# VHH binders against o75319: the designs that were tried, part 190

Target 1, 181 residues: o75319
Amino acid sequence: GNHIPERWKDYLPVGQRMPGTRFIAFKVPLQKSFEKKLAPEECFSPLDLFNKIREQNEELGLIIDLTYTQRYYKPEDLPETVPYLKIFTVGHQVPDDETIFKFKHAVNGFLKENKDNDKLIGVHCTHGLNRTGYLICRYLIDVEGVRPDDAIELFNRCRGHCLERQNYIEDLQNGPIRKNW
Below, E stands for the ipSAE of ESMFold2; O stands for the ipSAE of OpenDDE; V2 stands for 0.75 times the mean of E and O plus 0.25 times the DockQ between their complexes.

## First folded at step 15 (VHH)

Design S25 (framework vhh_4orz_3; at its last look DockQ between E and O 0.92; V2 from the best seeds 0.00; counts 0 for: grease 25.5 > 24.2)
Fold by OpenDDE, look of step 15:
Structure S25 (fold): chain B 181 residues (1-181), chain A 120 residues (1-120)
Amino acid sequence: as target 1 above (181 residues)
Amino acid sequence: EVQLVESGGGLVQAGGSLRLFCAASGFTFSSYDMAWLRQAPGKRREWVALITSGGETDYADSVKDRFTISRDNAKNTVSLQMNSLKPEDTAIYFCARESWSYGEYYFDYWGQGTQVTVSS
């Protein structure tokens, strides 16, 4: 059967919008088949995601899924009105330049097409923390010119959890700027 | 060395059928969940079907009731029977191994893929 990701229960389901940005991070929602292994209060489904976003008076305009599987939920579990983008991203290692570029390209494309609204870019990996945080921060640093420590602090504060992987943090703080195109 | 080799792709007319095969080697095949993924031109790679080591199956809604994933543990093969093919099924199809590591599921190996083209 399907296993609940380790430590998944330990993380807040949904963070807060990052001020000055259109990013919001969350942990992976789990489809119904996982609910039998969860207490009711632990459940976090695609539907629950949208309900929580609504409770924040926000609206998702794009979901970027960074997990390296599609076992957790199906794109069809999402409203048709919200585009879904899968970027298979290996965990525990700094994303490669191609992955970074794909992420940046997706974000820039969204922003270009959504200038007339304030819809959010929802980003998640398994826990919505390390891979998610790295790529969001990488974008803010490389594209928006944000100071690395400011980007990291902003993400951590809004996600409600701090980036955990030192290799990610080190790369963000001291690593080279990646190409934006 | 883990190897996955896809075959069976080709050109077919809409409404037609194809059967894809994947030959696996270099690991205990019967212990792993296997999947088919696909990537259409200019589109993201997407999940198509999954079959567990226990034989349970799951499908993307877009292919449900048209595609059937199966496996033969004696031959170390996984297959994808594709019926009622549509032009939107045109893609490179990849056989993938799914693993559990670092507390999460992930596809850790896939082949070079096999091209499926469905003409209207």
Scores: ipSAE 0.554, ipTM 0.808, lowest interface PAE 0.8, mean pLDDT 94
Fold by ESMFold2, look of step 15:
Structure S25 (fold): chain B 181 residues (1-181), chain A 120 residues (1-120)
Amino acid sequence: as target 1 above (181 residues)
Amino acid sequence: EVQLVESGGGLVQAGGSLRLFCAASGFTFSSYDMAWLRQAPGKRREWVALITSGGETDYADSVKDRFTISRDNAKNTVSLQMNSLKPEDTAIYFCARESWSYGEYYFDYWGQGTQVTVSS
C-alpha cells in the first residue's frame, strides 16, 4: 500500500489567507485510498480542503500542486470549476529557475484573469511548507517587491508553521532576485 | 546507474493502437513502482498510469478503459498498451520510476520519452 507522507500528520491541513495577497497554503490532500491508514480525525481529503476554505469565507480559483508525484489525489477529485495546475517541483534543493518561472507565470496569469474577484490561489507541496513557502515568498520578493524577511514572516504566520529548510531560507534572504518572465 | 529507455512510439491514425515499452536497468526492477506520463505540445506534463511493484494499476480518467499498463519483471520492462487512440493522445510519453524517498512518493528517475502522434 499507500504510505502516509512522513510528518504529514504533524502539520495543520490549511493555513489562513495571506493578507494583502491572493495566496493560501495547505498540505497535500489525500484521496480516499489513503484513509485506511488514518484515524478519522487525521483525514484531510480534497473535499475536506474545500470545506475548510469555505469555513474561512474564502473561495479557491486555482490550485497549484508542487508535488513530484500524482499518487496523492487526481485532478478529477477536484470540482471541475477550479483549475488545477501541476508544477513538478524537485524537493530538497532550491527550485531551479525554470520552476520559479513557471510558478510566476501561473500566478500572474491567474491574477490578470481574476482581477475582478477575490478568489484565492491555493498552493501545496507534500507538507505545504518548504517548497510552497519558498515559491510563494520568491514570488512576493521578485514580483511584488516584498522584503525577504517580511515575506517569510507573513508566510510562517499564515501557514501556522515556520519554513524549515535552511537552504531555502538562505536563498530567499541572500540569493539573487530571479527573472520574472 | 538507473536508466529508463522508452520505445514503441510513432504515427498512428485515430482509432488505432500502439504499444509503448520502457526498458529498465541499473536497479532491482521488481521492487519499484513504475509510471507513464505524457506531455502534449504546449501543455504541461501529466500522469497517465501507474503500476506498483505488486502489480496493482491505476489510470488517469482520460485514458481509463483504453490504456493498459503492465510489467514484465523477467525482462525488466514496463509497457503501455494504447487502444482507441485519439488526436488528444498526441504527446511525448515518458517512463518514470516512483520510489518512497525521504518520507514521500517521488518520481526519482525519468526516461527521455518517445513520441506518439495520432492523426485524424
Scores: ipSAE 0.624, ipTM 0.839, lowest interface PAE 1.6, mean pLDDT 92
ESMFold2 (binder alone), look of step 15: mean pLDDT 86; pTM 0.853

Design S26 (framework vhh_4orz_3; at its last look DockQ between E and O 0.77; V2 from the best seeds 0.00; counts 0 for: pae O 3.5 > 2, grease 25.4 > 24.2)
Fold by ESMFold2, look of step 15:
Structure S26 (fold): chain B 181 residues (1-181), chain A 120 residues (1-120)
Amino acid sequence: as target 1 above (181 residues)
Amino acid sequence: EVQLVESGGGLVQAGGSLRLFCAASGFTFSSYDMAWLRQAPGKRREWVALITSGGETDYADSVKDRFTISRDNAKNTVSLQMNSLKPEDTAIYFCARESWGYGEYYFDYWGQGTQVTVSS
């Protein structure tokens, strides 16, 4: 049997576009097989994700899936027109340099290929909060030169929930700026 | 000590069949979900198939109806029967254990992998 991720129901499904960036964060969509354990109003499917993005007058150009599983949905559940990238990211600990570099490489590649449009990079882990917030903020700090506290505040406000893991917050605030190669 | 050891890889002609095995030890095998993933040269690791502790299965579209995942709880093994093999199936195949931990699904142990090469 499929388990609903703990506290998943407590998080807003989709955040808002982060102004001045190409990022939008959301919690993991759940495929049909999970819906047996959800009330209709609690459902958030891959289709629901795209409907909510459209309601914001936005368009996804890439989805980066940070979960360490494929249980929640399959890439085939997404529109064929939206590229999908899995970056297996270990939870509960600060992502290692290899994971950070993969994320930066994916974002930089997207920005180069999409310089002539305004499509968004959708990023999610299970809750769209800790791993997602860490990697987005790490990118903004290291690549775009945003001050750590400004990056964190922007993410928290646009996600609609604050980063929760203290070790992630401390690494963003007090850790070194990471190399971009 | 949790161990997952893959075997059964090799060279096979396109259209052929091969059966992979994963020997599991160091845990209560019948209580865990198990998966196969693969990584082709120059490509990202991708999920192939899952079998739950209750015996439910799921497959990537690219292998659906050609591959069959199964488990033998008496022998603590997971198998992947691969039929109608294509050159695109060439990859290192990994057995993985999936746990429910920290409120989410998570691959927590991996084997070292077994090479499958499909020649045309």
Scores: ipSAE 0.559, ipTM 0.822, lowest interface PAE 2.0, mean pLDDT 92
Fold by OpenDDE, look of step 15:
Structure S26 (fold): chain B 181 residues (1-181), chain A 120 residues (1-120)
Amino acid sequence: as target 1 above (181 residues)
Amino acid sequence: EVQLVESGGGLVQAGGSLRLFCAASGFTFSSYDMAWLRQAPGKRREWVALITSGGETDYADSVKDRFTISRDNAKNTVSLQMNSLKPEDTAIYFCARESWGYGEYYFDYWGQGTQVTVSS
């Protein structure tokens, strides 16, 4: 069946734009079939995502989905005007170099093609926290040269939740820089 | 060892049909939901179809009413009947096992894939 992800309700649906970046993180939106298992105020659909982004006076230019399934919503549930990229990312473990590269490549490609606007890169995993936070921070550290603690603090503050997994934090703080090409 | 082996891909003209097969081994097949994914060159990998252990099915809107996923638990196989094929269906198609763990759904195994090419 369609189970609500564990602890999904505990997280803010959408974070804030990360100042100095074009990133915004959010938890996975759930398609209509999940609504019967949720209170109205708990519902967070693809439509709700876009409404919340609009309320922040922002616009999504790309969605990067890091979940390891596509059961939660369909790309067709998104506006056609917003590109959707799936990067299957296993939870709980530090993403491998290939995954990191794919993410960086996608972000760089977006930035190259969107120099004339201020549209956001929306990134999410299940909770929009650990996998999402790691890859965003990894990008900021490796590509933008941001100090690891600054990247983590920025993400945590903007997401409204702190990275939880120590292995992710440790890798960001002390792990090697990953190649950007 | 979990193993998924796709077959049935090939070249077909637009409007044609193909039937993909996936042979599963190394696990209790009847207990798992199975899916088909596809990835076109230079494009995102996307979910195509899902069939639960109970036989319930779901489809991406892009393939709905054209594709049919089915399974044979006695043979440990999952199939994808693809009708009314379009050039945009051209991709490598993967058979994947879906699992529940750590509070979420995820695909934990898939095969090497089978190439489907639809010509105009």
Scores: ipSAE 0.025, ipTM 0.396, lowest interface PAE 3.5, mean pLDDT 92
ESMFold2 (binder alone), look of step 15: mean pLDDT 85; pTM 0.857

Design S27 (framework vhh_4orz_3; at its last look DockQ between E and O 0.93; V2 from the best seeds 0.00; counts 0 for: grease 24.5 > 24.2)
Fold by OpenDDE, look of step 15:
Structure S27 (fold): chain B 181 residues (1-181), chain A 120 residues (1-120)
Amino acid sequence: as target 1 above (181 residues)
Amino acid sequence: EVQLVESGGGLVQAGGSLRLFCAASGFTFSSYDMAWLRQAPGKRREWVALITSGGETDYADSVKDRFTISRDNAKNTVSLQMNSLKPEDTAIYFCARESWEYGEYYFDYWGQGTQVTVSS
């Protein structure tokens, strides 16, 4: 059967909206087939995701999935009203320029199309931390002109967990700006 | 060296059928889960079907009941039988190996893909 991702249980299911942005990060929701390996209080399904978002008085307008598999849940498990975007992103290494560009393009496209609402961009990888945090921070730094340390601090605070990968942190702090188009 | 080589693509009319093959080499094939993905023009790559080493299968809803993934461990092949094809099935189809590494699932090897074109 399907394995629960390592350390998945250790992370908060859903973070908080990042003030001044439309971003919210969360760990990967798991479809029903994984629940037999979880205690009831550990379960976090696509349905649970939306319930938690509503509890925060927010609404998702887009989900960006950065995992490199489709095993965890299906896009069809999501409400039809919320678009789903898959960006296959390799873990443990700094995302390449193409991946960064895809992410930025998706975010910018969403913002252009959603100027009349306050819906959130939900971003997740497996744990909703390292890949997720890097790309969100990369966007804030490259596109919004936020200082790297401010972006990282903001993400960490809102996610409830700190970025763990030093290579990601180093690239955000000292790496070059990536093209936005 | 891990290699995945797709074949069987081509042009077919809507409602028609194709069978794709993927020949695997360079690893213990029977120990790995295998998948098919596709990328349509101007769209992102999407998951189509998965078959585990144990023979369990899963499908995207868009292809469920039309596509069938299977494997032959003796021949180191994974196949995708595509029936009732639709124009929206037009894409490059990729064979991929799915692994468990660093505590998560991910596709670690891809083939070059095979073009499937479904005409109206």
Scores: ipSAE 0.575, ipTM 0.831, lowest interface PAE 0.8, mean pLDDT 94
Fold by ESMFold2, look of step 15:
Structure S27 (fold): chain B 181 residues (1-181), chain A 120 residues (1-120)
Amino acid sequence: as target 1 above (181 residues)
Amino acid sequence: EVQLVESGGGLVQAGGSLRLFCAASGFTFSSYDMAWLRQAPGKRREWVALITSGGETDYADSVKDRFTISRDNAKNTVSLQMNSLKPEDTAIYFCARESWEYGEYYFDYWGQGTQVTVSS
């Protein structure tokens, strides 16, 4: 039984660092048990993730996993030197204030602990697009004061794919600034 | 209505054993993957073990070879046998159903949890 997530093959594995930020977004890496249903060129494992980051001359300092499962890979499949954080994030709905707070708290903690290096926060959901893009943009808007359209444009360009869920886009553009408490 | 009810928690001495149970109702139990997760005081909820509808199992490294997940499709139950318990295993343990919804894996229903306390 392992199923490949729908449309997962259609997305670039890893985006580019978002300039002026510490973020990089990617789709969920898949452990070896999923590879039976993938052509060799379609594979994107935890090891492949780190190889691709190194090819960009970057280094991950934290991975935030937004998926609502642990099926795709285990934290133990990652280098022990890279902290891993799971934030179970419900799909299809705009993330609630508690989820947004957890994400902001994690990012702020990372920036404080890593003020003297240039390591990146890797963020993924299943496709590295909708939940990932929403929470990164929500952080940039609420905490960094970035204009909604600028945050969305930056994410879309650096991910290499556009945010798709209209309710997320509408909430980022027209919703209230969320409190950071 | 989907319902998951955990039981079997309690206080146990380090090195001891407990068996947790999860009673499932309101769905075709044999068609779904099931998992145990836990949340220790002051920590985030973490995955512990998975059993597929076909009976294949997987475990977090921290509990491998000490914990055994099993299922009884006739009784609609998932069990977690926990041996060689350590104080670090102290947590609320949750049963969860995993489905394939919207093209991805997703824990769509959770139980209320059962407390396990391991004394030193």
Scores: ipSAE 0.596, ipTM 0.830, lowest interface PAE 1.7, mean pLDDT 92
ESMFold2 (binder alone), look of step 15: mean pLDDT 86; pTM 0.857

Design S28 (framework vhh_4orz_3; at its last look DockQ between E and O 0.70; V2 from the best seeds 0.00; counts 0 for: pae O 5.5 > 2)
Fold by OpenDDE, look of step 15:
Structure S28 (fold): chain B 181 residues (1-181), chain A 120 residues (1-120)
Amino acid sequence: as target 1 above (181 residues)
Amino acid sequence: EVQLVESGGGLVQAGGSLRLFCAASGFTFSSYDMAWLRQAPGKRREWVALITSGGETDYADSVKDRFTISRDNAKNTVSLQMNSLKPEDTAIYFCARESWDEGEYYFDYWGQGTQVTVSS
């Protein structure tokens, strides 16, 4: 039911904007029903997400949810003004080409439609780290031409946690470039 | 091999009812939580209902009080009774198995889906 994801409390709720990009990563916000199992200071709701973003003097323009479930929060818990995109992404394994493409397409679409503002693309999985970091870095590498180590370092620094999974890191560093269309 | 086969979809008028079925095989059915998902054309896939191995249920707000998920462990089936159907319920409905791994819930298997069309 409403179990707190394992290790969820161990991660910073929201990272920092990645300089030179419009990405910001965060862990999954939890709907109100989870608050019963959390200390007040541990709570991180969709509302809390937006408050924290505001505290950084930023604004979310898109949320990409990479979790493979929808039990943590509901799209209706978000402001109507912020589009929500679900990309079901299986954990542990390197995202497949379809998933990578979906992510790239979503990001590119957002950027095309939001040239006149500086709103952020918020990306999260459960912890907002491995799946999130991989796809953001994959985008930076494949689309923006960023050196893999630079992308990884940038993400880690801004998220406040380092990518943990070696298969993700290895693929980013040494794996093939994925097509962008 | 894990297999989920949905059935029961069809065309129904608004306010009508349908009952979807899912036949599961290839795993210990009684040990898993089961769910129904749906995806409308041009829309994101969404979670609809969940039933735990213990028989506890949960629903998306959009279908709460209209849909009822149930399971029969003896027959390895999960069902979705859909009442008071609305045009916005039109979608392909998928039966899905829920799993837990490394601290998160996720759906690891689902069927080909069954089309539900609600006309106004």
Scores: ipSAE 0.021, ipTM 0.314, lowest interface PAE 5.5, mean pLDDT 92
Fold by ESMFold2, look of step 15:
Structure S28 (fold): chain B 181 residues (1-181), chain A 120 residues (1-120)
Amino acid sequence: as target 1 above (181 residues)
Amino acid sequence: EVQLVESGGGLVQAGGSLRLFCAASGFTFSSYDMAWLRQAPGKRREWVALITSGGETDYADSVKDRFTISRDNAKNTVSLQMNSLKPEDTAIYFCARESWDEGEYYFDYWGQGTQVTVSS
């Protein structure tokens, strides 16, 4: 019954911390019920996520789940000590202003409450690439004043895969700067 | 066109029961997974329960053992039986269709919701 997301196996499970930021991106972890269709080396569970983060000598302080479903894992599959936030984000379209606002609000809130530690914000959609890259870059551009091309380059390098959706890339590079309220 | 219409909401005492219905039309209902989600005032929408086209079910921990999702493919309906209701269950309840298309799961259609109010 459970389908493995298309091309999910082709993507590196977890990226690297983006230097100068509190972000790390990854593809969606898959709960145990999906593992019947995966070779052992292909598995990437919620537990595997935390093991890989620990191996990088990092710690997650928030997970932002951008998928438009709850099918892949439940918040209860995560350690209770790590806050989880779902922002239902429609794929294939540039996220609307409401979605962008929710993301910025969550990030700003996290940074205020975690100013005295170095915990990371983990962000994922299904593949950890297009929606994830867009919203991280949108935050860096609009809130941190990073140049669009620099934000995109940083994300691509640290994720280990390039943003694929041209409408997202064009909106980041040439679209309006979104107001921060 | 795809339509999902919720009904059965209302006011109920704590400890009571309520049954929600979602009437589906405009698609091959038996081929799709269906879900219930809810949104309390000032809160974000949260997942409550899922039933697959094959009848397998799953639930949020907060409603497990109190709520039962079911479907009737002959009537194109999905239902949510809610027992042992608590004031915390007060919310607008939404029916959603879950698609597998373009290589991932997503809720592609939503109803307008039905209000459930649980008085203490």
Scores: ipSAE 0.493, ipTM 0.789, lowest interface PAE 2.1, mean pLDDT 91
ESMFold2 (binder alone), look of step 15: mean pLDDT 86; pTM 0.851

Design S29 (framework vhh_4orz_3; at its last look DockQ between E and O 0.89; V2 from the best seeds 0.73)
Fold by ESMFold2, look of step 15:
Structure S29 (fold): chain B 181 residues (1-181), chain A 120 residues (1-120)
Amino acid sequence: as target 1 above (181 residues)
Amino acid sequence: EVQLVESGGGLVQAGGSLRLFCAASGFTFSSYDMAWLRQAPGKRREWVALITSGGETDYADSVKDRFTISRDNAKNTVSLQMNSLKPEDTAIYFCARESWDSGEYYFDYWGQGTQVTVSS
């Protein structure tokens, strides 16, 4: 029974650090039990994630997992030195204010605790694109004051794929600024 | 309408045992994977155990060898036997259904939870 998420193979595993931020985005890593249905070059495990980050001369200090499941990998599959945070985020709909607040709170907490290093916040959903891009851009817009189109362009370029869901794009461009609590 | 109703929570001394039950209705129970998650006060929800439609099980490391998930397709019930309970097991326990219908794994329905309190 392990299924590979639809279109997961079509996306680059890991993006590039977003300049001027502490963010890096990636698609969900898949634990070894999923590899039966993958060619070797298609594999992207939790170990592969950390190897790719290290090869970019970066280090993760937090992983925020936005998937609405625990099937893909477990926190114990990650190094104990890297905090893991699950924020169950509904797909296909603009995240509600509670979810946005949880994300902002987690990012702000990380930045305070890591002000003396350059570690990154890794963010993923299933594909590392729509939910991930939305929440990163929402943070940049609401907390950092970045213009919506500039946030979206920065995310798309660094992820290596463009945001696909028009309702997310419309909310980022035209929707209300959310409370930062 | 899909419904999941948890029961069996309560107060127990450390080292004791409880069995939780989740009654499922409104869907073809035998076709879906089922899970238990929990949320302690001031903490985020965490996954505890999973049982697939085929009966295969998986557990969080923190509960392995102490907890056992099982299902009864004739009764549309999933259960969680919790042994050797510790104060850190104190939480609200939720039953959840997991589907693949959207092209990814997704907890699409949740119960309202049952409280488990483990006294030191």
Scores: ipSAE 0.642, ipTM 0.839, lowest interface PAE 1.4, mean pLDDT 92
Fold by OpenDDE, look of step 15:
Structure S29 (fold): chain B 181 residues (1-181), chain A 120 residues (1-120)
Amino acid sequence: as target 1 above (181 residues)
Amino acid sequence: EVQLVESGGGLVQAGGSLRLFCAASGFTFSSYDMAWLRQAPGKRREWVALITSGGETDYADSVKDRFTISRDNAKNTVSLQMNSLKPEDTAIYFCARESWDSGEYYFDYWGQGTQVTVSS
């Protein structure tokens, strides 16, 4: 059977909207087949994701999935009204320039098409922390001109957990700016 | 060295059928979950089907009831029977190995892909 990702239970299901941005980070929701391995209070399904977002008086306009599998849930488990974008992102290593560009392009496209609303860009990897945090911060730094430490602090505070991987932090703080086109 | 080699692609008319094969080598095939993915022109790579080492299967909704994934552990092959093909099924189809790595599921090896073209 399907395994629960390691430490998945240790992370808050959904963070908070990052002030001044359209980003919200969350851990991967798990489809029903995983529930038999979870206590009821540990369950976090695609439906639960949307319920939690609504509890925050927010609305998702896009979901970017950075996991490198399709086992956790299906795009069809999401409302048809919310676009789903898969960006296969390798774990534990700094995303390559192509991945970074794909992420930026997706975000910019969304913002261009959604100027008339306040819908959020939901981003997740497995834990919604390291890969997720890196790409969000990379965007804020490269595109929005945010100071690296400010971007990291903002993400950590809103996610409710801090970026854990030093290579990601180091790249954000001291690495080169990546192309935006 | 892990190798995955796809075959069986080609041109077919809408409503037709194709059977894709993936030959695996360089690892204990029977111990791993295998998947098919596809990438259409101008689109991102998407998951199509999965078969576990235990023989359990799962499908994307877009191909459910039309495609069938199967495996032959004696021959180290995974196959994808595609029936009732549609023009929107046109894509490069990739075979992939799925592993449990660093506490999560991960496609760790891919083939080079085989072209499937469905004409209207």
Scores: ipSAE 0.715, ipTM 0.876, lowest interface PAE 0.6, mean pLDDT 95
ESMFold2 (binder alone), look of step 15: mean pLDDT 85; pTM 0.850

